# VH-VL binders against Acetyl-coenzyme A thioesterase (ACOT12): the designs that were tried, part 12

Target 1, 210 residues: Acetyl-coenzyme A thioesterase (ACOT12), of Homo sapiens (Human) (q8wyk0r340to549)
Amino acid sequence: CIHWDISKQASLSDSNVEALKKLAAKRGWEVTSTVEKIKIYTLEEHDVLSVWVEKHVGSPAHLAYRLLSDFTKRPLWDPHFVSCEVIDWVSEDDQLYHITCPILNDDKPKDLVVLVSRRKPLKDGNTYTVAVKSVILPSVPPSPQYIRSEIICAGFLIHAIDSNSCIVSYFNHMSASILPYFAGNLGGWSKSIEETAASCIQFLENPPDD

## First folded at step 8 (VH-VL)

Design a33 (from s1f with heavy chain Y101G D103Y S104D G106S Y107G P109Y; framework fv_socazolimab)
Fold by ESMFold2-Fast, scan of step 8:
Structure a33 (fold): chain C 210 residues (1-210), chain A 123 residues (1-123), chain B 109 residues (1-109)
Amino acid sequence: as target 1 above (210 residues)
Amino acid sequence: EVQLVESGAEVKKPGSSVKVSCKASGGTFSYYDISWVRQAPGQGLEWMGGIIPIFGTANYAQKFQGRVTITADESTSTAYMELSSLRSEDTAVYYCARDRGYYDSSGYYFDYWGQGTTVTVSS
Amino acid sequence: QSALTQPASVSGSLGQSVTISCTGTSSDVGGYKYVSWYQQHPGKAPNLMIYDVSKRPGVSNRFSGSKSGNTASLTISGLQAEDEADYYCSSYTSSDTYVFGGGTKLTVL
């Protein structure tokens, strides 16, 4: 986890994006599930599990990017998120969020403070990036009502295919503390990810009006 | 069907650099990793590195780190391998090969190979 | 880092079977299911024969693959003259790279 430093804002945001692209570039991924063209891959390194979920979606890449980069809308399709509130707009493309998660098994709910960095494709590129990682903010310290958790590296890569469709890839190199909020039990972990992915696809193909 | 076509043979002086191209046809260029594998005369296969065109990220074998640069141009479906500071030991046939696929359940293996580009380094 | 260990040569008679081994470590062959085998005729590019330890990409079912611990094996049954070639194994590694075996020359007698 990095300490947030306003004087290093640009380099920290760029490092966030680079970390996600590096995770996506790893070659150790194993196909765990393929249901209704939703592919789920896993990568196990030093007893840490990473997840990659991808699907071809009938939505323009630009619109998928707009919807997925707005974390205030995350709870509309992701049952693992209770709230996502903007703490600060660091720049037009970088935001600090406070996230809360549901209570599991009579434990305290978890919360997170994250940096979300979003990037449009370079001139000759077709891929949008939304990168997420936990940061330490003295202005938003841990509280006794929550267990402060960590996202090591997560996010979306959205690759434009044509004017009406894209491929959405979600990656998460998560800490052990966040895994219970995705599964709720050992046998339901993969199913939980699959159901969340299906909900996301439905949301992207049938977005709310603005 | 997928086809990888490499650029023509090169003769280079020690200390120079060489850039070999690999043009993919048959669609799907952006969805597959492209690796570069070389073979010196009478020797075995040696993996040099690869690139994931869709992400623009490349990785390299430790032996070539700092001397090799692998790039891709999605608009022309072409991958490139540039090797600098050439030595006589770099005389080899250089192959491009299609690697891991995204979006079609392909794994970590080389299913289509270019015809090979002979690079000769001589003084 | 070192290449995967293969015998330099193997030989077999027409119609017989031959097995080629490929030995690595827990960070490559032993750690992953991503072992592949390639056939190379003189002056030609390699051709994929086996992937993911034991899967065939449409080649003859005379070619089969297996793995036990840190050693993968390619077995060719019903040897034919055209099987005479160099065979290479390859594995994905824990460093997100690939490594090839040293190669095995198969002679069909």
Scores: ipSAE 0.013, ipTM 0.596, lowest interface PAE 8.0, mean pLDDT 84

Design a34 (from s1f with heavy chain G27Y Y101P; framework fv_socazolimab)
Fold by ESMFold2-Fast, scan of step 8:
Structure a34 (fold): chain C 210 residues (1-210), chain A 123 residues (1-123), chain B 109 residues (1-109)
Amino acid sequence: as target 1 above (210 residues)
Amino acid sequence: EVQLVESGAEVKKPGSSVKVSCKASGYTFSYYDISWVRQAPGQGLEWMGGIIPIFGTANYAQKFQGRVTITADESTSTAYMELSSLRSEDTAVYYCARDRPYDSSGYYPFDYWGQGTTVTVSS
Amino acid sequence: QSALTQPASVSGSLGQSVTISCTGTSSDVGGYKYVSWYQQHPGKAPNLMIYDVSKRPGVSNRFSGSKSGNTASLTISGLQAEDEADYYCSSYTSSDTYVFGGGTKLTVL
């Protein structure tokens, strides 16, 4: 986790994007599930699990990008998010969020403080980027009501296919400690991801009024 | 039939830049990674970098980091490699090669190659 | 220099077998299942022959790949005149890059 340093905000935001791009570029992904054209891949390296979820979506890439980069809308489709509040606008394309999650099987819900960095396609490119990582922000310290959690590296890569469709890829680089949970609950894990992906697709294809 | 066609030979002065193109056909362009590999006269193969068009990501060998830029234009199914600050030791044949399918669980490196573009750097 | 070590040359007689080695480290050949082999005839682009233990469709059954520890090997049985070429190995690395061997010139006697 990065300590947030205002003097380095531009380089920290750029490193967030680069970390996601490096994760996506890794080789050795294995297909674990394919349901209704939602593909789930996993990558195990040195006891660290990474997940990649891919789906063709009937929505313009620029619209999917706008909707997925606005984390205040995340709770509308993702049952793992209760609230997402903007803490600060670092730039036009980089925001700090405070996220709360539902109570799962613990007496306390989880919360997160994350940096979300969004980027439009580079010259001659067709892929939008939304990168997410946890940061340590002194103004939003851990509280006794929540278990402060960490996103090491996660996000969306959204590739335009035509004016009305795109491929949405979600990546998440998880800590070694998560592996025992997936081993014990593999069926529930895959089902949860598939249901969240299906909800996301429905949201992107039937977006709320602007 | 899968085909990669590279741009023509170039003669450049030291300190200039060169941009080589690689036009792909016979497959869905954005679904496969493309790498650039060079070969100096009488020498072996050297990987420079690659791009995953569907993710808009490029990765480079450390030796070329900062001097090479690899891009892809899906509308023309063309990949590009631009090498700056040319030196005489950059004289080589530059190949593009189709790498893995982006969604493959396997490792399928360099199954089709371009014909090569000769770049000569001389004063 | 090349990151992976190959002999500069090997020779074999028509009908015999030759083996070309490719030695790296645990961060490339030893750490990744898929080592690939390429054949290059003079003036031509390389051609993929083998990835891991699998042949590219259309490649003769005379070509096979193996790996033990940090060393991968390409074996060509029943040598034919057209096998005379340069052979390169390649591996993915822990730095998420590719590296090539220095190349081996095969002479068919």
Scores: ipSAE 0.556, ipTM 0.803, lowest interface PAE 1.9, mean pLDDT 85

Design a36 (from s1f with heavy chain G27Y, light chain V29I G31A; framework fv_socazolimab)
Fold by ESMFold2-Fast, scan of step 8:
Structure a36 (fold): chain C 210 residues (1-210), chain A 123 residues (1-123), chain B 109 residues (1-109)
Amino acid sequence: as target 1 above (210 residues)
Amino acid sequence: EVQLVESGAEVKKPGSSVKVSCKASGYTFSYYDISWVRQAPGQGLEWMGGIIPIFGTANYAQKFQGRVTITADESTSTAYMELSSLRSEDTAVYYCARDRYYDSSGYYPFDYWGQGTTVTVSS
Amino acid sequence: QSALTQPASVSGSLGQSVTISCTGTSSDIGAYKYVSWYQQHPGKAPNLMIYDVSKRPGVSNRFSGSKSGNTASLTISGLQAEDEADYYCSSYTSSDTYVFGGGTKLTVL
């Protein structure tokens, strides 16, 4: 987890995007599940697991980008998020969020402090980026009500296919501690990802009024 | 019919740059990565870098960092490799190769190759 | 500098079997499931033969791949004259790059 430093905010935001793009560029992904054209890939490296979820979506890429980069709307489609509140607008394209999650296996719910960095395609490119990572922010310290958790590297890459459709790819680089959970509950975990992805697709194809 | 067609042979002076193209056909260009691999006369294969058009990402071998640039134009289904500050040891055949994306639930690295572009660096 | 280790040459008689080894580290062959093998005839581009233990469609059943720890092997049974070529192994690395072996020249006697 990186300490937030306002003097380095631009480079930290760019590093967030770079980390996601490096994760997406890894080879060696293995197909774990393909249901209703939602593809789930996994990559195991030195007891660290990464997941990649991919689906063609009947929504313009720029709209999907806008909706997925607004984490205040994340609880509308993702049951793993209870609340997402903006702490600070670092720039038009970079925000700090406080996220709370439901109680799962611990006796306390989890919370997260994350940097969300969004980028439009480069000239002649067709891919939007939404990158997420945990940061340490002294103004939002751990509290006894929550177990402070960490996102090492996660986010969305949204590739425009035509004016009405795109491919949405979600990536998450998980800690070594998740491997025992996968071994004991792989079917349930895969189904949970599939259901969350299906919910996301429906949200993107039937968005709320803006 | 998957096909990768590279641009023609080049003769360059030391210190100049060269830009080689690789035109893809017979598949959805954006879904497959393109790598560049070179081979000096009588030597083995050396990976230079690759681009993933669907993610807008390019990666380079450390040896070529700062000297190679790999780009892709999705509208023309063409990948490019530009190598600058040419030296005599850059004389080689340069291949583009498709690194298969997981569209068929399988992984097939470098399953199709271009015919190779000979680049000769001489004064 | 960082190539996977292959013998420079191997030879075998028509109809016999040969095995070509490819040795890496825990950061490449030891870390990733897929080692790929390429055949290159003089003056031609390389052709993918094997990925992991699976053959590319159209490749003869005489070719097989295996992997144990940091070492991968390509075995060619029933050697034929057309098998005479250079063979390269390749692996992905923990630095998110690809690395090739130095290559093995196979001579069919």
Scores: ipSAE 0.529, ipTM 0.772, lowest interface PAE 1.8, mean pLDDT 85

Design a38 (from s1f with heavy chain G27Y, light chain T93A S94G; framework fv_socazolimab)
Fold by ESMFold2-Fast, scan of step 8:
Structure a38 (fold): chain C 210 residues (1-210), chain A 123 residues (1-123), chain B 109 residues (1-109)
Amino acid sequence: as target 1 above (210 residues)
Amino acid sequence: EVQLVESGAEVKKPGSSVKVSCKASGYTFSYYDISWVRQAPGQGLEWMGGIIPIFGTANYAQKFQGRVTITADESTSTAYMELSSLRSEDTAVYYCARDRYYDSSGYYPFDYWGQGTTVTVSS
Amino acid sequence: QSALTQPASVSGSLGQSVTISCTGTSSDVGGYKYVSWYQQHPGKAPNLMIYDVSKRPGVSNRFSGSKSGNTASLTISGLQAEDEADYYCSSYAGSDTYVFGGGTKLTVL
């Protein structure tokens, strides 16, 4: 996990986006599940597992981007998140969040401090990016109430297809510490991921009124 | 060995509420969904709803929306089903059943069932 | 009423085969790979017999499942007296919900 340094905030934010793009460009992805046109791919590398989830969504790309880049809305559709609170606005497109997760088998809930970096397509492009990674922020140290967890690299690539539809791709590069949690078979993970993806799609196609 | 043990029979008055428990053992409770399925005397099985303990989220059949609440307590490995505004038509055997959330290669929905709790709604 | 349609009853003689159908729509049976079958003896909880085309470990090879379009079928070959029971189908219906068929009473003659 990278220590946050205000003098390097622009390069740290850009590196967040580039790490997600690098993950998406990796070769060796294997399809593990396809249900209701939701495709799930995995990439296994020694002690790490990466997951890629993709579906065509009946929502404009720019709307999906706005909804998915606002992590304060994440708990509305993602049961893995209890709360997402903005710590600081690094820029218009980069925010530091404090995230809390549900209590599972542990006596304590997990929490995270993450950098969320969003980018619109370049002039001739059609892909929106939302990248997430954990950072070490001295102003928000680990507390006894939570188990501080880490996101190495995760996020969304949203590809505009037409004015009313897009392809949403979710990526997550999981650390070795997460693998024992999901030890067992890939189809159990696939069902969990598939249900979360279905919830996300429902949210994007039926967004809450502002 | 996987086991689901339900609470004892209940007799309730119309308009009251009933809360049935289902205690799980022999597996990691939070990794498997728990559903509630009822069966009126001489009738078929009817899915009421289920909970994903790992996320604390519950989903309900439309017919029971607003009357049923399903919860789980991971510290005691126990799921609960509370049904309110009871009517005579709610007289049934109520089952809890395990649905496999994290088991893909051998995924079997409702692979283990509780013994059933008889709920009688009478005046 | 149940969401999935099953015949109310079927019957067969010892040693013969019977097939029980389960018909839904494209939003349940036709839309998802997974149809499961449950056997229930009088006064007892249901037991999972088949998930789609896979048998639960310990279930006799006499039981088999199939599916075509919006209709799933349970076939029991070499009928035995102990097979006399009620049989229910179930399908995932999306958004973490499930539906059951109305049930079929199997009589072994």
Scores: ipSAE 0.000, ipTM 0.419, lowest interface PAE 18.2, mean pLDDT 81

Design a40 (from s1f with heavy chain G27Y, light chain D52E S54T; framework fv_socazolimab)
Fold by ESMFold2-Fast, scan of step 8:
Structure a40 (fold): chain C 210 residues (1-210), chain A 123 residues (1-123), chain B 109 residues (1-109)
Amino acid sequence: as target 1 above (210 residues)
Amino acid sequence: EVQLVESGAEVKKPGSSVKVSCKASGYTFSYYDISWVRQAPGQGLEWMGGIIPIFGTANYAQKFQGRVTITADESTSTAYMELSSLRSEDTAVYYCARDRYYDSSGYYPFDYWGQGTTVTVSS
Amino acid sequence: QSALTQPASVSGSLGQSVTISCTGTSSDVGGYKYVSWYQQHPGKAPNLMIYEVTKRPGVSNRFSGSKSGNTASLTISGLQAEDEADYYCSSYTSSDTYVFGGGTKLTVL
């Protein structure tokens, strides 16, 4: 987790995007599951697990980008998010969010403070980027009501295929602490990812009105 | 008919930069990774880096980090490798090669190669 | 990492078999499923011969690949004059890069 520094906001936002791109560029991914054309890949390095979820979606890339980069809409399709509220608009393409998660088997519900950075394709490219990572923000410190959690590196790469379809790839670099859970509860984890992905696809192909 | 066609030979002075192109045809350009591999006279093959056009991402061998930039222009199905701060030991044949399909979890490295571009660095 | 270790040269007689080794570490050859092999004739680009345990379509059945621990091997049976070339192995690494072997010159006597 990185401390947020207003004087370095552009550099920190660009680093967020670059971290996601570096994760996506790794070449050791292995197919773990394929259900209903949703492909799940995993990458295990030094006891750290990363996941990549891919699906071809019947939605224009620019629309999927707009919807997926707006985390205030995340709870509409992702059951792991209860609320997502904008703390600050760092720029037109970078936002700080406060996120709350449902109560599970924990003492308290979890919350997160994240930086979401979105980027349109570079000249002559066709891939949109939405990168997210946890930040330490002094104005939103941990509270007794929640267990402050961390997203190390996650996000979406959205590649335009044609005017009505795109490939949506979700990446998440998980902490080492999640590995014992996967080893003992892999079936439940895989099902959760499949259901969340299916919900996301349904949302993108049947978006809410403007 | 998969083809990778590289740009012509270059003669450069030390300290300058060179940009080699690799025009792909016969397949969906964005869906395959492209790598750059060089070979100095009488020496072996050396991987420099690669790009995944569909993700817009590139990775580089540590030796070339900071000196090499690999890019892709999807509109022209062309990959580029630019090497800066040239030294005499950069004299080599530079190859582009098609790497794995982007959504394959397995790797299928370098199944098609360009013809090679000779870059000579001399004072 | 330095290049994977291959013998500088190997020779065999027409019709016989030769084996070329490629030795790395657990962070490359030993850690990843497949080592690829490339044939290079003088003045030409390398040509993929073996990927995974499968030879490239169009490559002679005389070529086969294997791997045990940190060492991969390319075996060429029924040696023919046109097999005379340089052979390179390659592996993916834990640093998310590719590494090539130093190359082996095959002479067909």
Scores: ipSAE 0.517, ipTM 0.782, lowest interface PAE 2.1, mean pLDDT 85

Design a41 (framework fv_socazolimab)
Fold by ESMFold2-Fast, scan of step 8:
Structure a41 (fold): chain C 210 residues (1-210), chain A 123 residues (1-123), chain B 109 residues (1-109)
Amino acid sequence: as target 1 above (210 residues)
Amino acid sequence: EVQLVESGAEVKKPGSSVKVSCKASGGTFSYYDISWVRQAPGQGLEWMGGIIPIFGTANYAQKFQGRVTITADESTSTAYMELSSLRSEDTAVYYCARDRYYDSSGYYPFDYWGQGTTVTVSS
Amino acid sequence: QSALTQPASVSGSLGQSVTISCTGSSSNIGAGYDVSWYQQHPGKAPNLMIYGNSNRPGVSNRFSGSKSGNTASLTISGLQAEDEADYYCSSYTSSDTYVFGGGTKLTVL
């Protein structure tokens, strides 16, 4: 996890985007599930699990990008998020968020402090990027009410196909500490990802009014 | 079915650069990656690098860092490999190959290959 | 040197079996990455035969792949004349690259 430093904001934000692109460039992914054209792939490296979820979506890429890069809307379609509040607008394309997650059992809920970096395609490209990673922000320290969690590297790559459709790819490089939890219930975990993906697609194809 | 068609043979002088193209047909270009693998006469296969066209990201083998650039143009479904500062030991057949193809039957690395482009570097 | 070590040559008689080994390190095969195997006939591009324990659709079940620790093996049973070719193994690495073995020339006697 990186310490946030406003004087280094541009390089830290660009590093966030490059980390996601590097994760997406990894090879050796294994097909885990393909249901209703929602493809789920996994990559195990030295006991670290990465997940890649991909679907062709009937929505313009620029609209999907706008909706997916706005984490204040994440709880509308993702049951794993209770709240997403902007801490600071670092730039027009980079924001710091405080995220809270549901109480899973009789344990403390989790929270996260993340940097979300969004990028439009280069002049000759067709792919939008939304990169997410946890940061250490001294002004928002861990609280006794929450278990501070970490996103090592996650995000969306949204590739324009035509004016009305795109391919949305979600990546998440998970902490080694979660592997024991998935090993005993991979079927249920895969179903949860699939249901969350289906909810996301529904949201993108039927977005709420402004 | 996917076909990868590479540009024609090249003869280059030491110190120059060469740019080889690989045009894909069949399937959607953005659904897969393109890698470049070379083979010197009578020698084995050597991975140079690869690109994911839809993300614009390329990874290179350490040996070729600084000398190789791999790019893609989605509008023409074409990937390119440019190798600079050519030496006689760069004389080889250069192949492009599809990678990261996924379907319900599984993942298959380098499941389709171009026909190869012979690059000869001579004094 | 090749990052993956293969014997330079192996030979077998028609109808028999041969095994070609591919030895790597903790940064590739030993890291858990599956190994792919390619067949190359003279003057032709390589052809993917196997990834891990899965044969590419259309590839004969006479070909099989296995691995243990840092070593992967390609076994060809019921050798036929057309199996005579060069065989290469390949693995992904923890540095997000691919490496190939030096290749093995299979001679069918």
Scores: ipSAE 0.164, ipTM 0.669, lowest interface PAE 6.0, mean pLDDT 85

Design a43 (framework fv_socazolimab)
Fold by ESMFold2-Fast, scan of step 8:
Structure a43 (fold): chain C 210 residues (1-210), chain A 121 residues (1-121), chain B 109 residues (1-109)
Amino acid sequence: as target 1 above (210 residues)
Amino acid sequence: EVQLVESGAEVKKPGSSVKVSCKASGYTFSYYDISWVRQAPGQGLEWMGGIIPFFGTANYAQKFQGRVTITADESTSTAYMELSSLRSEDTAVYYCARDRYYDSSGYFDYWGQGTTVTVSS
Amino acid sequence: QSALTQPASVSGSLGQSVTISCTGTSSDVGGYKYVSWYQQHPGKAPNLMIYDVSKRPGVSNRFSGSKSGNTASLTISGLQAEDEADYYCSSYTSSDTWVFGGGTKLTVL
């Protein structure tokens, strides 16, 4: 986790995007599941688990990008998020969010302070990027009601296929501290990822009226 | 390297119980489910149950419900399978196996060497 | 008894190909992500060979998996003497349990 520094906000935001692209380029991913054309890969590195979820979606890439980069809408399709509220607009394409997670097993709920950085494709490219990373922000310190958690590196790569479809790839380099929010029974983590992916796809293919 | 090491062979009388251990090393114990699978002489593989160490949640095959208890001790990275009210039909090799925690519908990627349990009078 | 159906035995000559089937229902093989395949030599623990269409690292490219509806298949090409073993398939079920096939004895002639 990095302390937020206003004087370096542009380079910190660019580093967020760079980190996601480097995660996506790692070798050693293993196929873990393939259900309903949703592919799940995992990468195990010592004490850290990374996950990659990929699906062809019947939605224009630019619309998927717009919907997935707006974390205030994350709770509409992701049951692991209770609230996502904007703290500050760093730029047109970079925002700071405060996120809260559900209570699990009578433990304190977790919260997060993250930087979300979104980027459109380069001049001759077809890939949109939405990167998310935890930051330390003095104006939003840890509170007694929550266990402050950390996202090391996560986000979406959205590849345009044609005018009405795209491939959405989700990556997450997660620590054990957030794992409890994904499992509730034997086999719960992979089922939770599948259910969340299916919900996301339905949301993207049937966006809300606003 | 990932390794699962099971406890030694047991010879038990009918009506007694047996507790087999499986010590894991080379990975983060809490991240992966541990299942127990047995094989009677000349027979196929039979799943008995499994546990998610991180949550302490265990699930059992209907045939063994009420006789089997699967537990895990995170401090020693060890899973246990206890089978009670032993019968001669329980004579088998008992294996522990690691399930990829992030997909319990996936596969058993590492197996213990097996513990032979013989039930005879 | 096992819930998944495998032939009890199959045989092939050195250098030939052999296929082992594994048939279940929509509540196991047909409904869930993977069918995994295990090789077991006499007196040894089972060893993961294939899950779905992916191989465990270090497993020969001669082994391949496929799945269609309620039936999964393991194909071994270029048979070698060391392939002689028992082969088991496995699937998750809608009851949150695991089920194995009855096992297939592969004889290499």
Scores: ipSAE 0.000, ipTM 0.455, lowest interface PAE 16.0, mean pLDDT 82

Design a44 (framework fv_ebronucimab)
Fold by ESMFold2-Fast, scan of step 8:
Structure a44 (fold): chain C 210 residues (1-210), chain A 123 residues (1-123), chain B 111 residues (1-111)
Amino acid sequence: as target 1 above (210 residues)
Amino acid sequence: EVQLVESGGGLVQPGRSLRLSCAASGGTFSYYDMSWVRQAPGKGLEWVSGIIPIFGTANYADSVQGRFTISRDNGKNSLYLQMNSLRAEDTALYFCARDRYYDSSGYYPFDYWGQGTMVTVSS
Amino acid sequence: QSELTQPRSVSGSPGQSVTISCTGTSSDVGGYKYVHWYQQHPGKAPKLLISDVSKRPSGVPDRFSGSKSGNTASLTISGLQAEDEADYYCSSYTSSDTLYVFGTGTDVTVL
């Protein structure tokens, strides 16, 4: 987890994006599940589990990017998020969020403070990026009501295929604190990911009217 | 049959730039990871850089990080290596090599190689 | 990161067997099944000989076999023939930003 430093905010935001791109480029991914053309890959490195979820969706890439980069809308389709509130707009493309999660196996719900960095394709490129990582922000300290959790590296890569479709890939390099849950209940965890992915696809292909 | 053909090598002065190209034919280029591997005269193989097919995300060997940029154009079935701030130790035959099919589990051999293009960095 | 360690050279007579070792660490050869072998004849590009420790691509004779124990992978060439005279390189996946590491290479001489 990085301490948020306003004097380095541009380099920290760019580092967030590059970390996601490096995670996506790792080798050794093993296919775990393929259901309804939703592919789920895992990469196990000692105590850390990384997940890659991919699907071809019938939605323009720019629209998927707009919807997925707005974390205030995350609870509309993702049952693992209770609330996502903007703490600060660092720039047009970088935001700090406070996220709360439902109570699972603990007596308390979890919360997160994250940096979300979004990038459009470069000239002649077709890939949109939404990168997420936890930050330490003194103005939003840990609270007795929540267990402060960490996202090491996560996000979306969205590749335009044509004017009406794209490939959406989600990556997550998971915290060691969550591994006992997933490692002991991998079958149920895979089903949960499949259902969350299906909900996301439905949301992207049938977006809410403004 | 898959064929890879490299081009763009040549003699260049230290500190200058070169751009290498690799043209692919006979296969499904857009769905394969691609790599550059180099071999200095009389020495062994060294992996330089790799790029995944769909998102174009890239990895680099420590020796070239910050100086080289790998890219691809799936519409042209082409792979590129932009080489900046060249040094004498970059002198090598540069091979284009095909890597993993993007949805394959766990296989990362280089199953097809080009013939290589020679880069000589000398004053 | 360091290269994987191979002997500089091995030699044998026609019909003999030779074995080439490839030694790494638990973070490459010891940690993954993604260990591959390449054959390179003088003036030519490398050719994939063995993938994933022991799997032969189509067209590779069964005289070539691979194995791995701990941090060491081995390539065995049985029934050695004149055309086997070449350089042999192992490679392994790593979890670092440098995704692949190659061995130092072994020159096989057929006497």
Scores: ipSAE 0.012, ipTM 0.583, lowest interface PAE 8.2, mean pLDDT 84

